VH-VL binders against q0aze0. Designs and how they scored, part 93

Target 1, 268 residues: q0aze0
Amino acid sequence: MKIILVNNRFKENTEKKAQEIAGQLSALNVEVIIDNGLDEPYAGTVDFIMVLGGDGTMLRAARRYGQRAIPVLGVNMGTVGFLSNIEINELAEYLPLILREEYSLEARMMLEVAVFQQQSLLTRVFCLNELLLRSNSPRMLSFALEISGQKLEPYRGDGLIVSTTTGSTAYSLSAGGPIADPQLDAFIVTPVASHIINKRPLVVSPEREISLHLLEEREAIIGIDGQIKMDFGAENRVLIKRAPHPLLMVNLKAKPFFTSIDRSLQRQ

## First folded at step 25 (VH-VL)

Design TC9
Fold by OpenDDE, look of step 25:
Structure TC9 (fold): chain C 268 residues (1-268), chain A 122 residues (1-122), chain B 113 residues (1-113)
Amino acid sequence: as target 1 above (268 residues)
Amino acid sequence: QVQLVQSGAEVKKPGASVKVSCKGSGYTFTNYWMYWVRQAPGQGLEWIGVINPDSGGTKYNQKFKDRATMTVDKSISTAYMELSRLRSDDTAVYYCARGREHETYLGYFDLWGQGTLVTVSS
Amino acid sequence: DIVMTQSPDSLAVSLGERATINCKSSQSVLYEYENKNYLTWYQQKPGQPPKLLIYWASYRESGVPDRFSGSGSGTDFTLTISSLQAEDVAVYHCQQYYSTPLTFGQGTKLEIK
């Protein structure tokens, strides 16, 4: 068995723990690769990904490895979030199950975000939570939203969020988006401070495509999972689709989503 | 060994074009944005542009948008920067540099080529 | 465009003494969502390309001696060499990567007094 341990290089405790776990796994004849995010994603075949840290680390891991259809386990290290399944102190208990591949998987839809410069693809990113478009100034943006070829009325406001159901409890929630069942596949399109009063979020089928572009010569930014930042101008276009592969999240421990929402949100 | 190796020094006349190559090795070429930066003698660094070696997507400094062309040949892990309509003030050492951040062109550079001196003189 | 201004242009420091180089951006390079400053420092010795020293304003690149440190946030940043060594003679550059065009300071030449 070969496992990638994903940690956060900016969190010393996660790095230390990764080394410890790597040692333990090696003693069990498990090959271990440690990915702290500094280098390129490991290109070789692996059987399991263990994410040590919080939601942020999971998001990064998802972007790096989600398209490879590898089981991903979130191991929480004392943070509050929605994406970890077990606590670090529980790892020893569940390690035998991991090694025997006795676990269930939950498929989480990811976004495929394509950013274009003029007519050329600039980059493509798969992400677990959301794409954010927002103004880079105190002034509102005017931008076009198109869903499966249907051009909506121009949006005017501070920005827009296109989120997965997983991401519904992230920035979309703060912007007034609905909380979505993570077992549901859908886009959530949440306006950020829309000029139109009572502009409501949209729940959109994952079979549809969403495109965004500015209607004015203004500078904006796009953010992906709150971690990736890009410039966004009139010469840019974003195309959002359902990623061809979901993130396969490992469920070793039952975490009832709806009963934990209040608790989790209260702690944030 | 992870490295970027650039083509040799160039001497050009005003109005001519120059094409500098940069070959990456020791890493996955398409996983890193490739940047071009130049440095005039005794001056600071100036960003020319960036290219995604995987998609071929480019973003240029507006100052060079009409004169600089960046391309890649993925098959040989090589990036190219061509600068046309050369002027004397284009005399500089031109560097290719690898971006540390994989997912965005807004990045810093952890690996540099050795530089290519381009001299433009009548 | 974000203008990066370093100070001083040149600096002479005695061996073993502290060297301080400042870098100011014309606008904030702090990304609020990550609470990270899009600022990096490079060291450039004569005839060589720049070398990465500090990234995200305060994180030291692997292999960089502990005497190098970066600090600051928003628009004001500082590179500090706690105890100058002979091999530290170089030009130092700050760079923002908050937005395009990516821009650099004019450089600071550090010499031994």
Scores: ipSAE 0.915, ipTM 0.948, lowest interface PAE 0.5, mean pLDDT 94
Fold by ESMFold2, fold request of step 26:
Structure TC9 (fold): chain C 268 residues (1-268), chain A 122 residues (1-122), chain B 113 residues (1-113)
Amino acid sequence: as target 1 above (268 residues)
Amino acid sequence: QVQLVQSGAEVKKPGASVKVSCKGSGYTFTNYWMYWVRQAPGQGLEWIGVINPDSGGTKYNQKFKDRATMTVDKSISTAYMELSRLRSDDTAVYYCARGREHETYLGYFDLWGQGTLVTVSS
Amino acid sequence: DIVMTQSPDSLAVSLGERATINCKSSQSVLYEYENKNYLTWYQQKPGQPPKLLIYWASYRESGVPDRFSGSGSGTDFTLTISSLQAEDVAVYHCQQYYSTPLTFGQGTKLEIK
């Protein structure tokens, strides 16, 4: 059995713990790959991914490995968020179940984000929480939103969030979007400080394609999962679709989403 | 060994073009953004542009937009930068560099080629 | 364009003494959502390409001696060599990657006094 341990190299506690867990797993004849974010994603086949840290580390793991249909377990090492399943001090208890593959999987929708420079594809990235378009200056943006070729009236404001249901409790929520059940597949489109008083959040079928571009020369950025930044100008366009594969999240410990909402939001 | 190996030094006349190659080995070529940077004698470093080897998509420093062309040949893990309408002030060492950040072109370089001296003289 | 200005242009430091190089950006290079400074330091020895020393303003690259450290935030950054060694004679460059065009400081030449 081969496992990837994902940690955050900027937090020594997670790196040290990853080495300790790797030692324990090696003693059980489990091959371990440590991914601290420094090197390229491991390209070989693996059976399981264990994420040591908070939601931020899970977001990176999802972007790196989410399209490979590999079970991903979130292990909390401090702050309880929305993406961890067990606590680090419970790992020994659950390790036998992991090794025997006695757990369930929850599918979580991801976004596929294509960024264009004029007419040319610049890059594609995957996203677990959201894409943020926002102004990079004190001036408002004027931008176009299209949903499956249907052109909405122009937006004016600070920006726009296109979120998954998993991302509904992240930046989308702060901008006034709804909390969504992460078992649903949907886009949540949430305006940021809209000048147009009737622009409300939209919940959109996952079968739709969402396109964004600026209508005026302005400096903007796009942010992906709060961790990836790109310039966004009048020569750019983004196309957002449901990713081909969901993230497969491991469920070992019952963690009811609805009864934990307030606690998880307060601790983020 | 993870490395970037560039083509050899070149001497060109004003008005000509030069094409510098950069071969990546020891890593997955298409996973990393490839950058071009130059350094005139006794001067600082100047970014020319970046190419995504997977898509072929490019962004250029506006200073070079009309004269520089970046391409890749994925089958041989090689990037190219061509600079046209050369002037004497284009005399510089031209570097390719690999970005550590996979998901964005806003990055820093963990691996550099050895550099290619291009001399433009009449 | 974000202009990167280093100071001093050159300096001479005795072996074993502390060397300090400053870099200032014309705009903040802090991405507040991630709380990361988009700033990197390189070392360039004569006849060689630049070599990565410090990334995200303060994180030392693997294999770089512990005597190198980076600090600062927003617009003001510092590279420190706590105890200068003979092998540290080089030109040092800062680079921002907050926005395109990617830009470098003019370089600081470090010599043994």
Scores: ipSAE 0.844, ipTM 0.913, lowest interface PAE 0.7, mean pLDDT 91
Fold by ESMFold2, fold request of step 26:
Structure TC9 (fold): chain C 268 residues (1-268), chain A 122 residues (1-122), chain B 113 residues (1-113)
Amino acid sequence: as target 1 above (268 residues)
Amino acid sequence: QVQLVQSGAEVKKPGASVKVSCKGSGYTFTNYWMYWVRQAPGQGLEWIGVINPDSGGTKYNQKFKDRATMTVDKSISTAYMELSRLRSDDTAVYYCARGREHETYLGYFDLWGQGTLVTVSS
Amino acid sequence: DIVMTQSPDSLAVSLGERATINCKSSQSVLYEYENKNYLTWYQQKPGQPPKLLIYWASYRESGVPDRFSGSGSGTDFTLTISSLQAEDVAVYHCQQYYSTPLTFGQGTKLEIK
């Protein structure tokens, strides 16, 4: 069995724990690849991905590996979030189940984000939580939103969030978007500080394609999962659609979403 | 073993063009943004632009936008930068560099080519 | 464009002593959503390409000696060499990657006194 063990190099406690766990797994004849975020993603076939850390480390794992249909387990190392399943002190208890593949999977929709410079594709990236378009100055943006070729009335404000249902409890929530059941597939489109008071969040079919571009030259940015940043100007356009594959999250321990909402949000 | 190897030094007259190559080895060429940076003798570093080897998409420093052209041949893991209408103040060492960040061109460089001296003189 | 200004332009430091190089950006390079400073330090020895030392303002690249450290946030950044070695004679550059165009400081030449 071959496992990718994902940690965050910038948090020393996760790096130390990852090395300890890798040693324990190797002693059980499990081949371990450590991904601390600095090297290129591992390209070979693997059976399982274990993420040590909080939601941020899971976001990176999802972007790197989510399209490969590999089971991904979130292991919490101290701060409760929405994307971990077991605690680090429970890992030894659940390890036999992991090795025997005795677990269920929960699918989580991802975004595919295509960024254009004029008419040319710059890059495609994947996203578990959200794409943010936001002003990079005190001045507001004027921008266009299209949904499957349908042009909405122009937006004016600080920006816009296009979120998955998984991302509904992240930045989208702080901007006034709804909490969504992560088992639903949908886009949640949430204005950021709109000066048009009647612009409301939209819930959109995952079969739609969403396009964004500026209507006037302004300094703006694209943010992806709060971790990836790009410039965004009048020469740019972004196209968002449902990614080809969902993230497959491992469920070893029951973690009811609805009964934990208030506690999880209090900690964020 | 992981390395960027550039083409050799060039001497050009004003008005000519130069095309510098950069071959990447020991890593997945299309996984990393490729940057071009120059350094005039005794001067600081100046960013020319960046190319995504997978898509061919580019962003240029506006200073070079109408004179620089970046391309890639991914079948041989090689990037190219062509600078046209050369002037004497284009005399510099031209570097290719690999970005650490995969998902964005807003990055820093963990690997540099050895540099290619381009001399522009009458 | 974000202008990067280094100080001093050059300095001479005795072996074993502390060297300090400052880099100031004309705008903040802190991306507050991630709480990361988009600032990197390179070392460039004569006749060589630059070499990555410090990224995200404070993280040391693998293989870089412990005597190198980076600090600062927003617009003001410092590279510190806690105990200068002969091999540290070089030009040091800061670079921002908060926005394009990517820009570098003019460089600081470090010499043995």
Scores: ipSAE 0.852, ipTM 0.915, lowest interface PAE 0.7, mean pLDDT 91

Design TC9
Fold by OpenDDE, fold request of step 26:
Structure TC9 (fold): chain C 268 residues (1-268), chain A 122 residues (1-122), chain B 113 residues (1-113)
Amino acid sequence: as target 1 above (268 residues)
Amino acid sequence: QVQLVQSGAEVKKPGASVKVSCKGSGYTFTNYWMYWVRQAPGQGLEWIGVINPDSGGTKYNQKFKDRATMTVDKSISTAYMELSRLRSDDTAVYYCARGREHETYLGYFDLWGQGTLVTVSS
Amino acid sequence: DIVMTQSPDSLAVSLGERATINCKSSQSVLYEYENKNYLTWYQQKPGQPPKLLIYWASYRESGVPDRFSGSGSGTDFTLTISSLQAEDVAVYHCQQYYSTPLTFGQGTKLEIK
């Protein structure tokens, strides 16, 4: 068996834990690769990915490895989030099940985000939560939203979020988007401070495509999963589709989504 | 060994074009953004542009948008920067540099070529 | 465009003493979603390309001695060498990567007094 341990190089405790776990796994004749995000993703074949940290680390791992159909386990290290399945202190208990591949998988839809410079592809990113288009000034943006070739009326506001159902409990939630069942595949299009009062979020079929471009000569920002930043101007276009492959999240321990989110909301 | 190796020094007349090459080795060429930066004698650094070696997508400094052309040959892990309509003030050392951040062109550089001196004189 | 301004343009420091170089940006390079400053420092010795020293304003690149440190946030940043060594003689550059065009400071020449 070959396992990648994904940690956060900016959190020393995760690095130390990764080394410790690597030693334990090696003692069990498991080949281990540690990925702290500094170098390029490991290109070889692996059987399992273990993410040590919080939701942020999981999002990075998903972007790096999500298209490779590898089981990904979130191991929480003292943070609050929705993407981890077990706690670090539970790892020893569940390790035998991992090694025997006795676990269930939950498929989570990812976004395929293509950013264009004029008519040329600049970059393509697969992400688990969302794409954000946001004004970088106090002035509202004017941009075009197109869904499956249907051009909506020009949009004016601070920005727009296109999220997966997984991402519905992330930034989309803060912007007033609906809470979505993570077992459902859909796009959630959430306005950010629209000039239209009570502008409603859209729930869109994963079979559709979403495109965005500015209608004015202004600079904006696109953000992906809150971790990737790019400039967005009049010369740019974004095309969003369902990723060809979902993220395969490992389910070792039952974690009730709706009771968890309800409890979380009561604390805020 | 991870490195970037650039082509040799060039001497050009005003109005001519120059094409500098940059070969990457020791890493996956298409996984890193490639940047071009120049430095005039005794001056600071100036960003020319960036290219995604995988997609071929480019983004240029507006100062060079009409004169600079960046390309890549993935088969030999080589990036190219061509600068046309050369002027005397284009005299500089031109560097290729690898971006540390994989997922965005908004990044810093962890690997540099040795530089290519381009001299423009009558 | 974000303008980067270093200060001083040049300085001389005695061996073993502290060297301080400042870098100011015309606008904030702090990305609030990540709480990261999009700023890096390079060291450049004569006849060589720049070498990465500090990234994300305060993180030291592997292999860089502990005497080098980066600090600051928003628009004001500082590179500090706690105890200057002979091999530290070089030009130092700050760079922002918050937005395009990517821009550099004018450089600071550090010499031994």
Scores: ipSAE 0.928, ipTM 0.955, lowest interface PAE 0.4, mean pLDDT 95
Fold by OpenDDE, fold request of step 26:
Structure TC9 (fold): chain C 268 residues (1-268), chain A 122 residues (1-122), chain B 113 residues (1-113)
Amino acid sequence: as target 1 above (268 residues)
Amino acid sequence: QVQLVQSGAEVKKPGASVKVSCKGSGYTFTNYWMYWVRQAPGQGLEWIGVINPDSGGTKYNQKFKDRATMTVDKSISTAYMELSRLRSDDTAVYYCARGREHETYLGYFDLWGQGTLVTVSS
Amino acid sequence: DIVMTQSPDSLAVSLGERATINCKSSQSVLYEYENKNYLTWYQQKPGQPPKLLIYWASYRESGVPDRFSGSGSGTDFTLTISSLQAEDVAVYHCQQYYSTPLTFGQGTKLEIK
């Protein structure tokens, strides 16, 4: 068995823990690769990925390895989040199950985000939570939203979020988007401070495509999972589709999603 | 060893074109954005543009948009920068540089080529 | 375009003393969503390409001595060498990567007094 441990190089506790776990796994004749995000993703074949940290680390791991159909386990290290399945202090208990591959998998839809410069592809990113289009100034944006070739009325507002159901509890939630069952596949299109009063979020079929471009000569920003930043101008276009492969999240421990969400919301 | 190796020095006449090459080794060429930066003698650094070696997508500094052309040959892990309609103020050391950030071109550079001196003189 | 301005243009510091180089951006290079400053420092010695020194405003690149430190946020940044060594003689460049075009400061030449 070969396992990747994904941690955050800027969090020393995760690095130390990764080394510790690596030692334990090595003693069990398990090959281990540690990925702290500094270098390029490991290109070799692996059987399992453990993400040590919080949601941010999971998002990065998903972008790096999500298309490889590898089971990904979130191991929380004392952070608040929705993407971890077990706590770090529980790892020893569940390690035998991991090694015996006695766990269930939950498929989570990811986004395929294609960013174009003029008519040429600039880059393509797969992400677990969302794409954000945001004004780079205090002024509202004017942009075109197309869904499956259907051109909507020009949009005016601070921005727009296109989120997965997984991402519904992230920035989309803060912007007034609906909470979605992560077992569903759907796009959630959430306005950010729309000029239209009470403009409603859209729940869109994952079979559709979403296109965005500006209708003015201004600079905006696109953000992906709150970690990737790119410029977005009049010469750019974004095309969003369902990623061809879902993230395979490991479920070792039952986690009551709706109960957890309800509790979290009540604390706010 | 992880490194970028650039082509040798060039001497050109005004109005001519120059094409500088940059070969990456020791890493996956297509996983890193490739940038071009130049430095005139005794001056600061100036960004020319960036290319995604995987997609071939480019983004140029508007100052060079009409004269600079960036390309890649993935099969040999080599990036190219061609600058046309050369003038005397194009005299500079031209660097290729690897972006540390994999997922965006908005980044900093962790690996540099040795530089290529391009001299434009009549 | 974001204009980067370093100060001073040149600096002479005695061995063992503290060297301070400032870099100011014409607009904030702080990205609030991830709370990161898109600012980097390079060291360039004569006849060599720039070398990555500090990234994300305050993180040292691997192999960089701990006497080097980066600080600041928003528009004002500082590179500090706590105890100047002979090998630190170089030109130092700040660079923003918050938005295109990517831009550099004019450079600061650091010499031994």
Scores: ipSAE 0.928, ipTM 0.954, lowest interface PAE 0.4, mean pLDDT 95
Fold by ESMFold2, fold request of step 26:
Structure TC9 (fold): chain C 268 residues (1-268), chain A 122 residues (1-122), chain B 113 residues (1-113)
Amino acid sequence: as target 1 above (268 residues)
Amino acid sequence: QVQLVQSGAEVKKPGASVKVSCKGSGYTFTNYWMYWVRQAPGQGLEWIGVINPDSGGTKYNQKFKDRATMTVDKSISTAYMELSRLRSDDTAVYYCARGREHETYLGYFDLWGQGTLVTVSS
Amino acid sequence: DIVMTQSPDSLAVSLGERATINCKSSQSVLYEYENKNYLTWYQQKPGQPPKLLIYWASYRESGVPDRFSGSGSGTDFTLTISSLQAEDVAVYHCQQYYSTPLTFGQGTKLEIK
């Protein structure tokens, strides 16, 4: 069995703990690849991904490995978020189940984000929580939103969030979007500081294609999962679709979403 | 083992073009943004542009956008930068560099080529 | 365009003493959502390409001696060499990557006094 162990060396003490866990797994004849975020994603075939850390580390793991249809387990090492399943002090208890593949999987929709420069593809990235379009100057944006070729009335304001249901509890919530059941597949489109009062959040079928571009020259940025930043100007366009594969999150320990909302949001 | 190897020094006349190559080895070429940076003698570093080797997509420094052309041949893990309509102030060492950040071109460089001296003189 | 200005242009420091190089950006390079400063420092010796020292303003690259440190936020950044060694004689560059065009400071030449 080969496992990727994902950590964030910039977080307190996680690097040392990752080495300890890697040693324990190696003693059980498990091959371990450590991904601390500084090198390229491991290219070989693996059976399982273990994420040591909070939601931020899980977001990076999802972007790097989520399209490979590999089970991903979130192991909390600090403040409980929305994406961990077990605590680090429970790992030894659950490790036999992991090795025997005795766990269930929960699928979480991801976004595929294609960024264009003029008419040419610049890059594609994946996203677990959200894409943010926002102003990068004191001036508000004027921008167009299209949903499957249907052009909505122009938006004016600070920007727009296109979120998954998993991302509904992240930036989208702060901007006034609804909390969504993460078992639903949907886009949540949330305006940021809109000058147009009738521009309410939209819940959109995962089968749709969402397009954004500026209607005036302005300095804007794209943010992805709160971790990836790109310039966005009048020469750019972004297309957003449901990613080909969902993130496959491992369930070893029941974590009721609805009864834990208040605690999880407080720690976000 | 992980390295960027550039083509050799060039001497050109004003008005000519130069094409510098940069071969990446020891890593997955298409996973990293490739940057071009130059340094005139005794001067600082100047960013020319960036290319995504996977898509071929590019962004250029405005100063160079009508004279520089970046391309890749991902089958041989090689990036190219061509600078046309050369003038004497284009005399510089031209570097390719690899970005640490995979998902964005807004990044810093953890690996540099050895540099290619391009001399433009009449 | 974000203009990066280093000071001083040249610096002479005695062996074993502290060297300090400053870099100022014309606008903030702090991305508040991540709380990260999009700034790096490079060391460049004659005839060589630059070498990465510090990234995200304060994180030391692997293999860089711990006498090198980076600090600062927003628009004002500092590279510090706590105890200068002979091999530290080089030109030092800061670079912002907050927005394109990516821009560098003009460089600071560090010499032994």
Scores: ipSAE 0.851, ipTM 0.914, lowest interface PAE 0.7, mean pLDDT 91

